# VH-VL binders against Putative lipoprotein MlpA (mlpA), part 4

Target 1, 215 residues: Putative lipoprotein MlpA (mlpA), of Myxococcus xanthus (p38371)
Amino acid sequence: CNFEQPETNCFVQESPSWAVKYDVVDSPKDANGDECTTTAPLVELMGVYKYVNPETGAAQLALRPATLASRAIADTTTTSADQTSLGSLDTEPKDHGFCHANDFAPAFVNVAASDTAAANTIRYEFTNVRVYSAAVAPGTQFTGELKYTSNGCTSSYVMRAVWPPAPCDTASTEPAENCGVGSGLNPEFAVVCQPTSATGTTGYCVPAGDIPSFK

## First folded at step 4 (VH-VL)

Design u15 (from e13a with heavy chain Y111W; framework fv_enfortumab)
Fold by ESMFold2-Fast, scan of step 4:
Formats: sequence, C-alpha cells, structure tokens
Structure u15 (fold): chain C 215 residues (1-215), chain A 127 residues (1-127), chain B 107 residues (1-107)
Amino acid sequence: as target 1 above (215 residues)
Amino acid sequence: EVQLVESGGGLVQPGGSLRLSCAASGFTFSSYSMNWVRQAPGKGLEWVSYISSSSSTIYYADSVKGRFTISRDNAKNSLSLQMNSLRDEDTAVYYCARGKTYYYGSGSYTWEYFDYWGQGTTVTVSS
Amino acid sequence: DIQMTQSPSSVSASVGDRVTITCRASQGISRWLAWYQQKPGKAPKFLIYAASSLQSGVPSRFSGSGSGTDFTLTISSLQPEDFATYYCQQANSFPLTFGGGTKVEIK
C-alpha cells in the first residue's frame, strides 16, 4: 500500500466530529431570486478527515456534515461518498499558519418524501477553506465559506469550526458545561456556546471570533 | 482494506494482569472511535469500553470500571486495553471493533455502531 | 442501562424459509439499532444500522424494521450461508448493549 509517506506541515485533527457555526452572508433565495426561509443549521457537528493521495502526492481534506449523515438514514440513493465533500489541501502552511483547501466536490443527500414532507435534496458547497496549523493550535480550528441549498433555498455563510466538539448549555453555571474550564477545549480558545435552536439553550462550543479564535 | 488485528491474550491467574493490543490498518485510524467487545465461551456479545478518536471521551462497562484502562496511540495506529485484577468472569474472546459514530446537532446524540471487527484474542482467567 | 431482549433464542429453519427475529428494548431507542451476524468461530459482521438501513455488500434478502422499542430482522429466503447467530445492538446511549442472540440453525 502506498499510503504511508512523509509528513506534511499541514496538520489537521481528524475526527468524526468538529463543532461548526455558520454566520449568514447572503440570505436564502430561491431559483427566481425571491426570498425563502430554509437556512443552514445554527451549529452542527462535522466529520473532518485528511487523506494523502499516492497517485497525486497531494493531501486532501474531507468534510462530512452531521446533517447529511443523519438524513442519510432516509436516503437510498446517495452513499457516504456523496455525503462527504472532498477537496485539495496544501502540503505546507501559507501566510500566518493557514493551510488552504480548495476545489471541494459538493456533498449532498436526497431525503425521501415522508407523510409530512416532500422529497428534498440538501447540498453543501464549500469554498475558501483554511485550517489553522500553527504550533499554538495545530489543526484544531478552521474557517471557510458554505453555499447551502435545501428546499430550493440557497444561502451562503462564513463557517468557523473548532475541535474537540464540546456540548454546552447556555443556562448552566458550571464552567465545564458552558465552554469553560473542564469543557475539553483549549482554555486559550475564545469560544461561546451556540444553541442548536433559537429558543433552546443546549448546543456546542464554537469559535467566538475570526480564526484563529483566541482569548 | 480495513484490518484490525488483536494480540496479547493468554492464560492468567485470578488477580493477574494482561495488556491487549489492536493493530489497525487500511483506514485513517485517528478519525475513528474504537471499542472493545468481549464474548464469554458459549455466551453473547458484551460491550466493554469505548474511546473517542482524540481520547477525550472514554466509557467503560460497569463490570470492568476501575480494573480496565482503554488507550490509543494514533501515531502507531494502535488501540490497547490494560486489564488488571482479572476475574474468572473476564474469560472471553476480546474483539477490537471500529466505531461508526453518528452525531446530531443536539449535543447529546451520539450513535455508536461497530462496522469492522478484528478476529479476536482469547483471554482465559483460571487457577 | 437499556436491556435488549431477543426472541427466539434459537430457530430451526430450512433453506428457502422466511426467518423473522425480534428484538425489544427496555426503553425507547428511536431507530438507533443495529443487527450483526456471527458465524461459528468468526467475528461478528455488520448487517443493518438505524433499524432498517442495509450495510453495503449485504444481500437484499436481509431487511430490518421497527422503531421505539420493537424491532425485527427478516431473512426473506434463507440461504446456506445464513446459518449463524444474529445479535441486535442499541446505539442510543452508553453503556452500549446487545441482545442475547438468536441462533438460526438447520432443521
């Protein structure tokens, strides 16, 4: 097998889960350019994997949104490969410790119709992904852009992600349960609890500012 | 091709110790949770321990808490189970199993399946 | 802990038979249940996840159904290679638990 090769300087913490927050850039619009209401999640977990392709010699970054993984159970037409966005990854950090990842293939799932909902394709298109790989936080934060399509609504976002994925509750006074000491996160990271719903308090710790997000 | 190969099993006296190892190949080991599952002779499957991809989350079955320690070395693609204070009821084939973990954005939902298994290593605890 | 109860503990069947195995959880686990096949002297093989999703490479004669507390594994037309012990596993929460197993044996 040709998969064992020299190390690269672009380190990425591989995990079935990172916590990812999406901040809207362009509000949802349908195919006619009219406003619609379906948006990306406020926060979700995402699988993050690094592969080195022996045929090309280049590193690849794979992103697998938990929303696609969860909806895959209702999908008989796509595979885990379709639900994973694969792009290129730099072999060495560029300006200020960032490794750029580009040319992502779209990730998507075709959700079958149910008694209460029509069939729907959920599609993720990632661009301008940059993993922070500097020594102070090697491969544990990244940022990028997302074009999200669901129910015919397309919207765009800045995404900011952190590892490890730490569950949180904005109503908790325990630091370990609200992105503080004992949460499992690097204590120097600037993180905030992002609930999964607008009315709830439970969610995940996500970067509070631009990547790299430090106190 | 995904492969998991266990080693370290053997015959040991009650109260003794053994260290099991699992060598992983054919996938990015650091991206997957890992589990130990055992099966006593003629009995069913019993989950023993879980370790997340980063080692940040570890769980044990109540029957082994305080006696067994799960660990992993992502640089060496290896999983370990240190077994101390062994009892007759720990006699079993021990399987290394790769976690197939699904998450949902509510935080508390983690669904863990075992998509690939090693061939097992036999541990016999007898006087 | 979530207790998983399988029924029957064994079933005698002939090639071509329809075989149904039942698994019951002591509390609601939604669809978070898997089925495994174990042949004598071998490690278990992953068959079905999320109650009804067939793992790639598993023959279409295997199917799963159910949600909440009651689940079934069905083999529509038993083949010689299907004589094995089958286990259900709840994936809903730790500690992870298995059913006691159902041995499908030749009549």
Scores: ipSAE 0.000, ipTM 0.421, lowest interface PAE 19.0, mean pLDDT 85

Design u2 (from e13a with heavy chain S53K, light chain S52D; framework fv_enfortumab)
Fold by ESMFold2-Fast, scan of step 4:
Structure u2 (fold): chain C 215 residues (1-215), chain A 127 residues (1-127), chain B 107 residues (1-107)
Amino acid sequence: as target 1 above (215 residues)
Amino acid sequence: EVQLVESGGGLVQPGGSLRLSCAASGFTFSSYSMNWVRQAPGKGLEWVSYISKSSSTIYYADSVKGRFTISRDNAKNSLSLQMNSLRDEDTAVYYCARGKTYYYGSGSYTYEYFDYWGQGTTVTVSS
Amino acid sequence: DIQMTQSPSSVSASVGDRVTITCRASQGISRWLAWYQQKPGKAPKFLIYAADSLQSGVPSRFSGSGSGTDFTLTISSLQPEDFATYYCQQANSFPLTFGGGTKVEIK
């Protein structure tokens, strides 16, 4: 007894969509160290998958940003593998109920020039990813750090993610449409509606605080 | 802190045998693949053998196939390399290295790096 | 077997110099390449994986690039502790293979 199974200890809710919020740590700079304006999205959907090698038993976490998936339509040089970031994943939760994921390969697309836009490489580098795996909320919240490069601008972020990816509208007085009762999220989760644009009101429910984000 | 400590090296005559051991500590040994990598005096690195965490998958370099046997004991946190029919060309420092394994596709591909290394144990094959 | 060729076999450099080391694979390995640093009498240290991803704790002056068959390791401003031998390793398929090494020496 005391046999370990990869799926028993570090459960991750696999889904083509989780809602991920990015909070800036280092503002965008170009290769010369000068300020520039291209940033990561305020919020986006992200594919989250767990792979287990049946021969080695090693577990891996796969993160596929929706931004890369959507821009891949214009890219003939990268594959789905290049657009997905793979990192290792603990087999057992460590301190405070977290399963750590490390050594992520970068995810990227090379968008070719068009008649309306210059060529652009968009690159995601994830580090210090931790999935909350306590019994009260197994594998439905995670946090980590992102280094984002686009249009020659590099910036860094703290990311906080939750499943399911509930749509929301900050202008709505209906709780179900503004991350409240009936939204589809665990009512004990501390979440807030994050619009996809600075001027809009529609977006996704995201963690309101540090992971684990509970009321 | 992750530690790997090799032992069992020494001087042996051509045709002889040696058994190398690697004691692991500071991590869950049973959750990682393990490797042996060697380095001949003044030469570069040469991968020797791989073993999966459950011992179900084992690979060898062509130069050692049929002569070397890799094994592990997860209850004792130890990795072993049994070396038979030793040749002059097997003279090297032998490193125990922890596998950093990336698995992709529908379960068909394994990509293997070495994130932690032991200090090495020296094997000299000479008359 | 995938053969890895490093160039140059040695390079003489001064502190503060930019050093570039190249590694070529005999066939396409996508991004599945790592770089290691080895100091005399010591075990190798893991520097870079997936061609361009820096291992935690490795100084930012180290960077990797490339895909397919051609890869480079760059040290942007060489420090005294960087004088060592550097090896590339392909992770694409077994048997795993290393480059022959590039020795970074004091001028």
Scores: ipSAE 0.000, ipTM 0.435, lowest interface PAE 18.8, mean pLDDT 85

Design u3 (from e13a with heavy chain Y104W; framework fv_enfortumab)
Fold by ESMFold2-Fast, scan of step 4:
Structure u3 (fold): chain C 215 residues (1-215), chain A 127 residues (1-127), chain B 107 residues (1-107)
Amino acid sequence: as target 1 above (215 residues)
Amino acid sequence: EVQLVESGGGLVQPGGSLRLSCAASGFTFSSYSMNWVRQAPGKGLEWVSYISSSSSTIYYADSVKGRFTISRDNAKNSLSLQMNSLRDEDTAVYYCARGKTYYWGSGSYTYEYFDYWGQGTTVTVSS
Amino acid sequence: DIQMTQSPSSVSASVGDRVTITCRASQGISRWLAWYQQKPGKAPKFLIYAASSLQSGVPSRFSGSGSGTDFTLTISSLQPEDFATYYCQQANSFPLTFGGGTKVEIK
């Protein structure tokens, strides 16, 4: 027997960290249409925040990629506001429990030149963001699309995200350390460990399928 | 490029007070958590205190709770440790260390390492 | 509070030897463990984090393994500059705690 839960408005779990996976749609190309090699990370942490205007009820969703936050050290020209992408957010769930977020401003950081690398702008452009906000799993999974630009290379991705971010190791036989029981995630979520590098085993638990991702 | 320089150590009598400072340079100080870690002569490392980037979260080791106060001034890129009611067992080299921090669950889960350390400043408590 | 037990407390080794140091947590800490190297009169140096991730600039002869409660630091072929004291640290929860240290000494 299930407990009756209150009807959920567009609830989003606010957190400095969600785990986000990117699956490539369009491979990296430069401004001339030629292939290049700079890509979005395989997985990263992302700050997720919701703002509601108390007078109007208008809602906004804010996404702050950890890649931009970590590069702020080398950036004297952007602020936390520039490294955060702010878009609109539905006030009520629409089709099948999704709250749509649209019109995101780009998030970016201007990385200063170093002895080993030229100056570079890293830019995130989010579109078609949808937060699953049904009563069975309110505001703990979302999906959307990303256009990522770095080193003059632009590529596109489908992103899928889950809260809480759970660290994992694909080489571990302990369920708690490989996205299973004891990992801190809802046991009904279908999740898989995504390493932070192509050659490593450590990373974060991310949705295994389309959002909402359930077993 | 990242530098942490401690100062303020010295000889003090039991029951006395000292204020340690750490001057940070080469990074955006206001974006990092900071820690104090100490080491008694010939002994191992002991974590003393943590302060988040905004000063909103502060933790202390049980051995120093109620006696030590950690604080920071982000405008001056400085970290401080006010040490009161000093005891013989507080004799140690005190290191300033920058936090390598991971956050989860609205910041409720904090995982903290020390990626850069200062040279240390010596505190001796004796009569 | 999480107790970190490190063994051995000291080990005598020669250049070229493989050295293994073990660290045990009193409760599960997942992968939230780091290793540090400290030379006499110097501040500790960050070597490994998240049990197995090598910090940038650290030689590849250093490696870490383990999860849960049992962790290992391995130096595959000791160099003269590796004679030092090594400490493990749990990052899982406050208060943060260190192991007692392992001194790697010349035979």
Scores: ipSAE 0.000, ipTM 0.428, lowest interface PAE 17.8, mean pLDDT 85

Design u5 (from e13a with heavy chain G105D; framework fv_enfortumab)
Fold by ESMFold2-Fast, scan of step 4:
Structure u5 (fold): chain C 215 residues (1-215), chain A 127 residues (1-127), chain B 107 residues (1-107)
Amino acid sequence: as target 1 above (215 residues)
Amino acid sequence: EVQLVESGGGLVQPGGSLRLSCAASGFTFSSYSMNWVRQAPGKGLEWVSYISSSSSTIYYADSVKGRFTISRDNAKNSLSLQMNSLRDEDTAVYYCARGKTYYYDSGSYTYEYFDYWGQGTTVTVSS
Amino acid sequence: DIQMTQSPSSVSASVGDRVTITCRASQGISRWLAWYQQKPGKAPKFLIYAASSLQSGVPSRFSGSGSGTDFTLTISSLQPEDFATYYCQQANSFPLTFGGGTKVEIK
């Protein structure tokens, strides 16, 4: 019937890379509410880090999108701190094994104008992040929401993330290359290969369903 | 900023007809699904009808199917509910509500919530 | 149709109390559940979606949990403005359905 969660601390697998999938909630719209075309990636890598104050026990979660890290090469004004979103994190799991993280500061880059493109600010605003921290999969899956703004277009998403980031190819018949046995993921995780582009086959293994995503 | 204002409520006899309107402002009306939700005196919320942003998809509660017709005019930022063959049990406050549509897996699955509501308009069906 | 059963129908509480409201679906709805707050004479206010996602502008003392058929809304430290009726709503499939409501009253 119901999953009985023993009391545990909120564990998060710290890594420079998790695989994150975005599913659209609100399609892109500009400041006038009119439709526009700039969206968040279908999938990307994300740095995930946890800080705990040793005196108070207060915890924080830091999320660093690879899109911001990549675009930072053209940024002359923001720092690595601006490219990282820092929020609070529960010290103990809530019902069903989730640790909630809230109050995230926005993460962003200011991409300088070039001879081929205008200047642009890319902004990530995370809300309602929840890390699954139960004993069966401690700190290796999370979900949350993203408000993404780029080229004046704002859109919102559900994000679902898994560790480790396993590269994949939807065209491959080799299980290790298509989110199966030998991919590096927990074999009990329900995962599917998400290509990085609509026309390609290569991408990353991402959760196939709601977090926690199990077979 | 986002505002929904209902009108058209009133007293009507059983078997009669009434047309409700909802005037939307503060957002791009043509980009959002819209809903009607009602609440009978002293009772809970009951979803009545849904219309997609383009009017291509329409749903009704079984209690109103064949009697109520939802429509929208995106040029006028307005939502309408034509209510025919009204019954005593249709007596309620009728709310206009903006759809917050949640897409899963490339838009193949659609889930609907109500993020903004109007103040409601009262419909009383009485002999 | 998916039937939503909400309990209790009313709860008496004092400012500062932890309040828990339960909602049960007649069939599995995954995470597709929302919570709304309604004050007398007013339209409902959107609080939580996808079972546990807090709507922007809603105070952090509100939280939701659950999946499948059993869901809870928790108010960690009740404030004077929180005395209201709360409704759950399943978003899994049409027709959309609401729970019967839980009135949070002053003790």
Scores: ipSAE 0.000, ipTM 0.427, lowest interface PAE 19.3, mean pLDDT 85

